# Ledger of designs, part 364: VH-VL binders against q96il0

Target 1, 167 residues: q96il0
Amino acid sequence: APERGAERRDTAPSGVSRFCPPRKSCHDWIGPPDKYSNLRPVHFYIPENESPLEQKLRKLRQETQEWNQQFWANQNLTFSKEKEEFIHSRLKTKGLGLRTESGQKATLNAEEMADFYKEFLSKNFQKHMYYNRDWYKRNFAITFFMGKVALERIWNKLKQKQKKRSN

## First folded at step 14 (VH-VL)

Design Ze17 (framework fv_ebrasodebart)
Fold by ESMFold2-Fast, scan of step 14:
Structure Ze17 (fold): chain C 167 residues (1-167), chain A 120 residues (1-120), chain B 108 residues (1-108)
Amino acid sequence: as target 1 above (167 residues)
Amino acid sequence: QIQLVQSGAEVKKPGASVKVSCKASGYTFTEYYISWVRQAPGQGLEWMGWISAHESYTNYAQKLQGRVTMTTDTSTSTAYMELRSLRSDDTAVYYCARDQSYLPRGHDYWGQGTLVTVSS
Amino acid sequence: QAVLTQPPSVSVSPGQTASITCSGDKLGDRIAYWYQQKPGQSPVLVMYEDSERPSGIPERFSASNSGNTATLTISGTQAMDEADYYCQAWRSSTAYVVFGGGTKLTVL
């Protein structure tokens, strides 16, 4: 490596560059927002002496992050597509062209768009409800494993203190 | 008991489409994804895609994108997989399998498989 | 396109330890799973979360996942363990699920 400890940039599958932690970092790092999901990815620090339980927690957090990013990427793409289809349909009904005099995409006024937003939210209400349910369950599982890791670390420190006092 | 029961074997001509069903019972359908996995004669397992029970999370294998559609009917706890523009190399046993939506526990229950034969 | 490589076959005598490997770039950073499939039957999940056993799977089955290699280990191998074994990993950026090519375990 030309510069030890320098932050590294890597290209994510979503097309957004990722910033990795410095090589000597002891902390998780937050990268720039994903292009499609608009969520900031967490780059997890991997300690040299990672326990099996710590590894399970890290992999669970990584999988949960990827699940969450994929959900929101899909949701954002669906919103954009349906919004464009709605605008296109309404402009066609009015006998208007798809472009303004400036060459930009023609848009609808706030009152017309309110119908789309209401319909989209209503249509996706159940999907968001089940997303929230799964999100809560995932976070509960992560919290449970975080508790186990914390107890393991406390127990190991207590063992260390006992050995130090005995020697 | 937990079961995934698939529709019966089908014989199709090249260019046709096939729709396989997978009826779930014995668990809360909405807490699991359904994967579709196929296996050509004498070959290994090939993942086709998966779908959440409410269709809020769907992902298809890249090579099948455009030919495959997965859907669910939560009122009957049934998942469906439709494969279009069938070719002879689509001849395979098609499986459905469940995986938890909130934990990556793997495919713990599988359907019995549906043989789809594509021939002239 | 992600690839998981397994040896096509492994042979052991009854009572011996069988080891089936699954290799992929940085596989140890992913969660690995193992499936058993006997002729004419559906696959059965035998290991999940790298090293966890589902209820009903004998204690003879164990697994590990580190670096580039995941390993399924069957101690005291029995004739009933003869089957095809498939590894699986998650790769959400290219494919949610990737299966290895499979390993035929022969117990003679």
Scores: ipSAE 0.618, ipTM 0.826, lowest interface PAE 1.5, mean pLDDT 84
Fold by OpenDDE, second read of step 15:
Structure Ze17 (fold): chain C 167 residues (1-167), chain A 120 residues (1-120), chain B 108 residues (1-108)
Amino acid sequence: as target 1 above (167 residues)
Amino acid sequence: QIQLVQSGAEVKKPGASVKVSCKASGYTFTEYYISWVRQAPGQGLEWMGWISAHESYTNYAQKLQGRVTMTTDTSTSTAYMELRSLRSDDTAVYYCARDQSYLPRGHDYWGQGTLVTVSS
Amino acid sequence: QAVLTQPPSVSVSPGQTASITCSGDKLGDRIAYWYQQKPGQSPVLVMYEDSERPSGIPERFSASNSGNTATLTISGTQAMDEADYYCQAWRSSTAYVVFGGGTKLTVL
């Protein structure tokens, strides 16, 4: 069996935000923007008496966050790479080097870059459509579970009040 | 003085890979592109691709897509060209060439060439 | 790949003018370069940007472009000018380099 050479997919390092909230925190914390995704990570608080429904909601939020972090980290890296490649290719096409005679980094004008942006958006259109679709689905699910958790909390409060009246 | 010095001649079997080096001197390596051009015996010049020395962005000839890899080592000012899955028709002299940095001047400096022979 | 077409050979007597043509689609929109290659040697850039000469190239070398044809002209051709000559252009869409098939110049 020919060993398929593992194409080292430069997997964007799973940017586990090194942000650690204080150990004694009893609420969710928002970290600084991730260097790859530019999204602020949320550290979700885990209550000691977390209900199964609350746990499900928390997990769904966490998974959605991770999904978003990965998507944008990869998208930003791809964009940066393709942009630089385009610039280099265009400079080469023009017979120009990486630097000008004055020693400055050679650049393209706004008109030339407009072609890149148009092409990039066109190439990634389907990817963005799928992202948007999935983003809505995930957020709808989160909102739905938020509602369920809210109802559960109301019900539990009512039961506790009844028990106190009966004693 | 600007110089491009290539590695020595190579003899390879069909299916093997060859990696040719091109050491640059006399200029700021990271500010220029390096092109690779080959010439089969008694044939014309064939462009293989170019690489940017700093960021190592590449553009390969369509015919060689998937078989050729160009790289650079900025610490040693050396460009490399690897050709895989060698065939008899890959027998050629391989040249590295510097592309003009600031003006569209083409290939202004060339290496001495590296003969690669592919034989059974 | 767009092919630049050159005559396979050109012959000229010493002191006469040699003319080597290079034809290709949309060549007029491309910067043409010319290289001289002697047997067993690396190519040498002799003309760039249609009509510019690198340092050290004799003034007898000139180049011109008209429409889809580039022309290298060697006035007062000398025996030392016997070589293979290649035209080269850039593709604006792909950033590819394209060489002509080469012309063998013989000085008789």
Scores: ipSAE 0.019, ipTM 0.580, lowest interface PAE 6.4, mean pLDDT 85

Design Ze18 (framework fv_ebrasodebart)
Fold by ESMFold2-Fast, scan of step 14:
Structure Ze18 (fold): chain C 167 residues (1-167), chain A 120 residues (1-120), chain B 108 residues (1-108)
Amino acid sequence: as target 1 above (167 residues)
Amino acid sequence: QIQLVQSGAEVKKPGASVKVSCKASGYTFTEYYISWVRQAPGQGLEWMGWISAHESYTNYAQKLQGRVTMTTDTSTSTAYMELRSLRSDDTAVYYCARDQSYLPRGHDYWGQGTLVTVSS
Amino acid sequence: QAVLTQPPSVSVSPGQTASITCSGDKLGDRFAYWYQQKPGQSPVLVMYDDSERPSGIPERFSASNSGNTATLTISGTQAMDEADYYCQAWRSSTAYVVFGGGTKLTVL
């Protein structure tokens, strides 16, 4: 039989830019963080005898992951863009350049940045509230289908046991 | 009775903007996303973008990024799609369609379509 | 860039089985949806979640999705089934929703 290798429930090293899951694995596994969403992708194992219900669950989990990653990638991009615009605007108002004498990006102190964070959080409050609602609904749907898959597996085991008894 | 009712046909000159409305009724507006899909004469369906009823999630087709804006008004259960800098190849029937946000069920209800003609 | 490919047309005789394919890289890892559009009308959802049928859609409509190909099957095809058919899937790259180019089904 081919080697199964070490169980790979751990994440890949953070420095890896491409996600290459183990070729021989009977488990789901986690990759390095996405550059934009900063979330770790999950690759789902496909069983040899995947039932239609198991396939539906896997597809639902995959699409939910992509929805979640896209939301956070867009949110992080928006945050970074607005943060840079805020810093640029405040430095321009002070007559300061965009870079320090050392060549690093100029930054504002904690008190000045507090204004930006307050504004960003307040204008995104409703957006995050509805994201959380939909996130809970998606996880409820996933949990529901996980329950169906579990019941299907129990039912199949009972059928196998009854058939064995009959033979 | 679930319905999506769109605004009437528009005729625009190149460079103008158009704003199409889609009024929903018969369901809880805030529990569904609205997709906008257009169809040029004799051509297939082209997805333009998707917006949640409370604007918590919005995604536009890459080719329309910068020219399209989708909004909603929950007080009137209405979705809007504004397309700017119109070109002759934007001539199409524009549809709104709903889809459920947390479970992929497809676009089960569609508006009647709005013909937008762009010509000089 | 189009990510879903359909044949432009499919012809079938009345009472025969029509098969319309939709191809895309790893399409079988996504949910596929099918729409019917008759001239002058809005699209109508005829299949969702690969193989589920909405209420009101005749039982002669069925579908599958595996590998790179989703297939819409119409058994005992009737003249009323003559229409354009579009497949659809959810994708995460540039377009969150993508449609196939459409297939004109002719019953002759």
Scores: ipSAE 0.553, ipTM 0.779, lowest interface PAE 1.4, mean pLDDT 83

Design Ze19 (framework fv_ebrasodebart)
Fold by ESMFold2-Fast, scan of step 14:
Structure Ze19 (fold): chain C 167 residues (1-167), chain A 120 residues (1-120), chain B 108 residues (1-108)
Amino acid sequence: as target 1 above (167 residues)
Amino acid sequence: QIQLVQSGAEVKKPGASVKVSCKASGYTFTEYYISWVRQAPGQGLEWMGWISAHESYTNYAQKLQGRVTMTTDTSTSTAYMELRSLRSDDTAVYYCARDQSYLPRGHDYWGQGTLVTVSS
Amino acid sequence: QAVLTQPPSVSVSPGQTASITCSGDKLGDRFAYWYQQKPGQSPVLVMYQDSERPSGIPERFSASNSGNTATLTISGTQAMDEADYYCQAWRSSTAYVVFGGGTKLTVL
């Protein structure tokens, strides 16, 4: 309880969503969107006779998912923080308060917000470019290991057929 | 050749801040992240955090959150680690180490270490 | 919070096989890494991604990782292998890198 509540609160921006998968499944399970990254986590099925190569593939996929969720959680946090700072700064420049007469948050119109979006995209262009590069490289690695697993399964089936023929 | 060269030893008073640098050479800086790891005298390795070369991915150890800041300067291929509000138990050798950003293969190259002594 | 537990010390005679364990909850679901540190020196990566060996590390070094335990094995241990050994893993639940407490390998 209190200790876990404090821990969850303290690590919320950098932590990843956790959920319990339903009853024992024989396939991968997809969960609800993470609050911070807005990505749906995949829980990978672990077969009883998982080969070392299959285990390596699963670990690579799991670590890639973790990396991806952390990137987008941090990006969304940065976007929200900078957006609020921009709105606050523009309202102050116009001599307007942070709240309307009805007590609602004061907002900028779409044309004014266009300036923020242009600045944010420009400022983060290089960051997103390197994210895309790394995302591509990670998926290439995963695809390569998926190919290795496929070849292993084919070879094992061929060996099994040969063993049956010998008997 | 691949190398990470750190700044020299520091002696600080409790409550002060220290900033350690780690200059990388011999590889493409933007393809690796830099971890900071410290080791108190006679103790084990303690991870402090890591930072990607373009600062797109930064994560700090929970116990140091709020006291540590990691930055990079890609124009000089240098990583920095600043630790604030120093205490006597921050006395340690501070290491920088690299690992690949797209597929972590372990910390394959380490700096020589920087001794930070905190005493009154 | 996450803990990787190593025995504080392991002793072997020259030529014997040394086995150093690293235990942690569901450690076998993550990649394990191993580092060697000699007095006054920086750590050296000796094994990565459970069982892979970096260029320049002797073939007598091997490793495994399954269940809750990762193991570093040094066959035909030599005096030069005397050092502190640290395991390391990346844990998503804590969103950080974790090192084991270290094991002093003594070759007598």
Scores: ipSAE 0.568, ipTM 0.794, lowest interface PAE 1.4, mean pLDDT 83

Design Ze2 (framework fv_ebrasodebart)
Fold by ESMFold2-Fast, scan of step 14:
Structure Ze2 (fold): chain C 167 residues (1-167), chain A 120 residues (1-120), chain B 108 residues (1-108)
Amino acid sequence: as target 1 above (167 residues)
Amino acid sequence: QIQLVQSGAEVKKPGASVKVSCKASGYTFTEYYISWVRQAPGQGLEWMGWISAHESYTNYAQKLQGRVTMTTDTSTSTAYMELRSLRSDDTAVYYCARDQSYLPRGHDYWGQGTLVTVSS
Amino acid sequence: QAVLTQPPSVSVSPGQTASITCSGDNLGDRFAYWYQQKPGQSPVLVMYEDSERPSGIPERFSASNSGNTATLTISGTQAMDEADYYCQAWRSSTAYVVFGGGTKLTVL
């Protein structure tokens, strides 16, 4: 079986799968897709000499990842729920049962489902636009702090070179 | 000036529902989320849930799941919190507070609070 | 239930340094926030993102967050600092907000 790193058996109360990177990792690690959001979590490596600014960047990246996972978990759940309600409503209107004779869930054909997809996309257009705006702003903040970290590292290198030249 | 102004105090009977409003002004409403936090007399702060201004994010505390509903009206910059099946232990001051949607800045502005008393 | 533990009370004399702790498993991997609440008033944000101070909050207020413990420090404590103090953090991937139980700071 493929080795994906340490994975916990339990899930969070929200239903999110837990994933832990291998011990003593020296860089960021990518886990399996979350059950609800279908996004792969990133577990961040913590350097032994992490600066306060680097710590702030890591916490911001972690919070942004959790925000993104929550959005898509909620969106996927809403889609699934509304799709099921639409199918049940249409089957009831036709006088059909909710399951086939084989016991599988009854489904509508592509033409019948087109109405649901049009309605769902229309209904969620504005919500997705606001998600894109917030996602852009969050990534701008992350990029800004990445720039600060880069400048801090450059400054420390220059400071070290200056001390070495003095000696 | 940034302000969150809440509706007035309410007295309700057990089993009733209450709906508290929180009107925001002085900032771009759609750039912030609204948390609802309550405080029973002499007790600490208890988070109830939060909602984005465009209603894409709505999370409720598990203890209140099924009894609380949060909504917004972006045209009036107003957030609402409805709590159903009221019990005596729901007697509390209910606060709304804003939190920035794209930076973890904490709850920087709070409403004045709404006292909800549940008694017969 | 609160996952963040605070001492129920802390007492200091005027001019002394007050330290209020907030403990939670791996709290130092999350941003911590601090709120001040005076009787009959709404909470006021006094520290955000572990150690940042909002405009209007006196320089006497500082904070740190490392390991399992966040600490709010008030140097040169004044009578006006007497209040209940609450820490706050994000707990889960669902952005579940959690508050500490609160600490009553008495200045006498």
Scores: ipSAE 0.582, ipTM 0.811, lowest interface PAE 1.4, mean pLDDT 83

Design Ze20 (framework fv_ebrasodebart)
Fold by ESMFold2-Fast, scan of step 14:
Structure Ze20 (fold): chain C 167 residues (1-167), chain A 120 residues (1-120), chain B 108 residues (1-108)
Amino acid sequence: as target 1 above (167 residues)
Amino acid sequence: QIQLVQSGAEVKKPGASVKVSCKASGYTFTEYYISWVRQAPGQGLEWMGWISAHESYTNYAQKLQGRVTMTTDTSTSTAYMELRSLRSDDTAVYYCARDQSYLPRGHDYWGQGTLVTVSS
Amino acid sequence: QAVLTQPPSVSVSPGQTASITCSGDKLGDRFAYWYQQKPGQSPVLVMYYDSERPSGIPERFSASNSGNTATLTISGTQAMDEADYYCQAWRSSTAYVVFGGGTKLTVL
């Protein structure tokens, strides 16, 4: 039989317990935010009698989630890197050190930072526009397959009703 | 007619850089990303990375991170792959290949390949 | 580095069914793709989305993907099918795209 404790908790090799979704749950599970993308991953439930169409939908959703996570992880990294470079460049131009006398990181005022944000948004406008286009198209494709799955489930219920009455 | 046309063969010395181009035609360039895949003589296919047409999405193979840069020029529908600090084991045929950005259906069109030879 | 494992070679007689496997941890949770490469030529996509066939690819090509193994099946194998075959999958944990090591199909 399946281990009762394994369904709700997994134990790491170090003895640390982890909570996992039940193995026979009918629900998707939402995880903690990813360290790099800051997006919450969805762990998809896999039915025991998953149809080929349901499997295709699940794979499309998983692939889209990974695409989305990779995009935002890279974007967040690029933003942080360029922000630090901008701050360091401006402080160097002003003849200031990277740290204050109190040991805190030296920062620029809001007016100076506004220049960076304007440049960053302008520079990345087309990138974000095409990301949004692809995001909408991916969601449209997922919605289309969700419709196909719904029709398949209706058809299967009608078949079950017909077969049940013929018995 | 859909086609991807790559730049010609290159011979480089170790430590040099190479930049391969891939010119796309016959389709809407911005609806597809370009993967770069290499193949050493007698060896299998090795994925290097891929780039979206507006450079919104770029992902490189971990092994090549720090040495490879992929770019595009949307005005000429051309993708580029630059590999730096060349070693003898970078000798390979380099391919570009397309796949849809929003509904990936596999790499359905490939360039003819570019032989890059790295030798002393 | 090899996320996807293929047998190095498979031999089959003309008219027989060839079966080429591709194994990877939880590969059945990913889409598998298959490519054919003949000597001196670029790869050609022969299967996508596990079991779908591109226009122009003969119906004798079929494929499946479940658990840890994807399989490309060529029924009524012909001499023209002799080539190297590569599986491919999408994985974001190590690389966005990974290829199998390739299988040389010999038709004798």
Scores: ipSAE 0.556, ipTM 0.790, lowest interface PAE 1.6, mean pLDDT 83

Design Ze21 (framework fv_ebrasodebart)
Fold by ESMFold2-Fast, scan of step 14:
Structure Ze21 (fold): chain C 167 residues (1-167), chain A 120 residues (1-120), chain B 108 residues (1-108)
Amino acid sequence: as target 1 above (167 residues)
Amino acid sequence: QIQLVQSGAEVKKPGASVKVSCKASGYTFTEYYISWVRQAPGQGLEWMGWISAHESYTNYAQKLQGRVTMTTDTSTSTAYMELRSLRSDDTAVYYCARDQSYLPRGHDYWGQGTLVTVSS
Amino acid sequence: QAVLTQPPSVSVSPGQTASITCSGDKLGDRFAYWYQQKPGQSPVLVMYSDSERPSGIPERFSASNSGNTATLTISGTQAMDEADYYCQAWRSSTAYVVFGGGTKLTVL
């Protein structure tokens, strides 16, 4: 019988890429960069007979990915908005229009943009620091569950081996 | 003991704004997120958004985007939720609740709720 | 239209098992949580991470989550369990928290 999985509905305005991975993939699949976060989503393979612990690990990894993508989507949106405001403000200060004589968008050179990047980085320093702290905590939790899954698999193999020897 | 204590009831006219506070005690405020959840009279729970204690991460429900702002003051261990352009259908009990965020622990402690009534 | 669907009401006799369902597309791929709310009170977390009980919640509360349905089970139901019960999950790619519509449990 043909297999068709229902795709998860994305009701959020800035969501993860909904690119359709190959059906019946035997490995995790990495998609194209998300439009808003510019991060590549991982589509997790669900093995046959997934244990409850393996299912918890997969859910935790999925939630962490979504948390991370939402953070960077918001950050990239903020960066783009503030960058445009900065360029517009500096062009106005110079007495220049928003477009060149040729009709192209007016831009600032690298030296002028350095002021914006320094201000943006400084302004967002604490935000990025606490993001990194939370990212570390999330990855520690994932690593801990990965360890539990690995131990469960080893224990199950040893249990099966001993059961075969007793039979 | 762990407690979340909210500000008192408010009565507002349509078009006004309201700012509800939630003071945390008995735990390290900076280790948790604070969610805001509202409940209209006789209706179910509706999530409004959540905020990290250092304001490094905020996420709002799409329905309320543009009308709601969440902030924190780590020096007083207090979270705030401001809702603007109030409508009669914003009449609800507003709750704050803590969430660990990085572990699937849920909203384990809740404030007592703040009734906001929007009427002319 | 509810994203997570719960029956509006469930009735059970004292000492019997109550089951409250929460349905949503691929809900079993998300962590489910359950909250109890009594009239005039704040919600209380009764189950988290699909099937885990917080400290202080009686052993008669249990839960499962698979496929499209999460279930809260209360064995040996007592009069004190009369309340509204809400399921909760993270539903969207933006870490959107969503609550079910709630189920009124009546112990007759």
Scores: ipSAE 0.617, ipTM 0.837, lowest interface PAE 1.3, mean pLDDT 84
Fold by OpenDDE, second read of step 15:
Structure Ze21 (fold): chain C 167 residues (1-167), chain A 120 residues (1-120), chain B 108 residues (1-108)
Amino acid sequence: as target 1 above (167 residues)
Amino acid sequence: QIQLVQSGAEVKKPGASVKVSCKASGYTFTEYYISWVRQAPGQGLEWMGWISAHESYTNYAQKLQGRVTMTTDTSTSTAYMELRSLRSDDTAVYYCARDQSYLPRGHDYWGQGTLVTVSS
Amino acid sequence: QAVLTQPPSVSVSPGQTASITCSGDKLGDRFAYWYQQKPGQSPVLVMYSDSERPSGIPERFSASNSGNTATLTISGTQAMDEADYYCQAWRSSTAYVVFGGGTKLTVL
């Protein structure tokens, strides 16, 4: 009985960039592009006196970043896998091997690949719509909290100035 | 109303497999992840893994790697969790829970739980 | 793997304030979630995103985060609040969900 190859269900890549900023950094750092998502991760600076509102904003930004990293990492893996399967299927249908006589990887022409891209986009249309919707929601929330944090900082500066004038 | 309805209680022998179902309703199934959490008698909550409903990406707890398989059927809005090579210590109530897409924002809805008893 | 640590039990008198802590490495970088579980029932989300309250949860429930410690606070604790409480967080490195060990709240 042929051992049905356990279809390695692609586990979602752990989208955590291995990039570690210097410990003494006082600002946000941008890492190199992640190998799966191709997105550059941002390491957010944590102030010593971070307010609860600032912390919430930071957490929202971090969460949104991780969301993006995971989405694109998964999307890229799916794309690569399906692309390869498409190429193999088409080559097989043409009676062509996976390698040319010169030993190079056999490829499809641009027209044939256009069919793949069209099909892939059609298949993933709903997913992209959901992504876009959630992207806007998340960024709206972040922007809102950025405004709140800005107001809080202004207020705190005013209070400090008043206290200095009273002493 | 959002609901997660799980399959009924199971009694299994050691070495057997169990497959628990979780039917979701009241929301767009493909927009959320499903997590599975178990609770042994008198013990705390243990996360088992999650599955994306739309692309079937999975992440399993390290302890259960190789023994657990999570799947979804989008046509029926149903999630499945299969646990193989059952042991006595797998005796627990198994819960499905809803997570937000791509990132867990907590489990806002839970199934009623499925008791799985592993006994010789 | 960094475990979320909770006290195993907390006891309060009716009308008093109960506080349940959850401590974990890098919890300051992630949102904490809190669940209430009564005997024989499924867990119920009572707090999300450190301090947000789901619809239907009483206002006496609140949560806060300070550094790597999340705290669930129940003001004016009632007999019906007697339950097990679990904190939960997400681990970015593994994409794992992690629960605390749980805290049994007893209302005396």
Scores: ipSAE 0.486, ipTM 0.799, lowest interface PAE 1.2, mean pLDDT 88

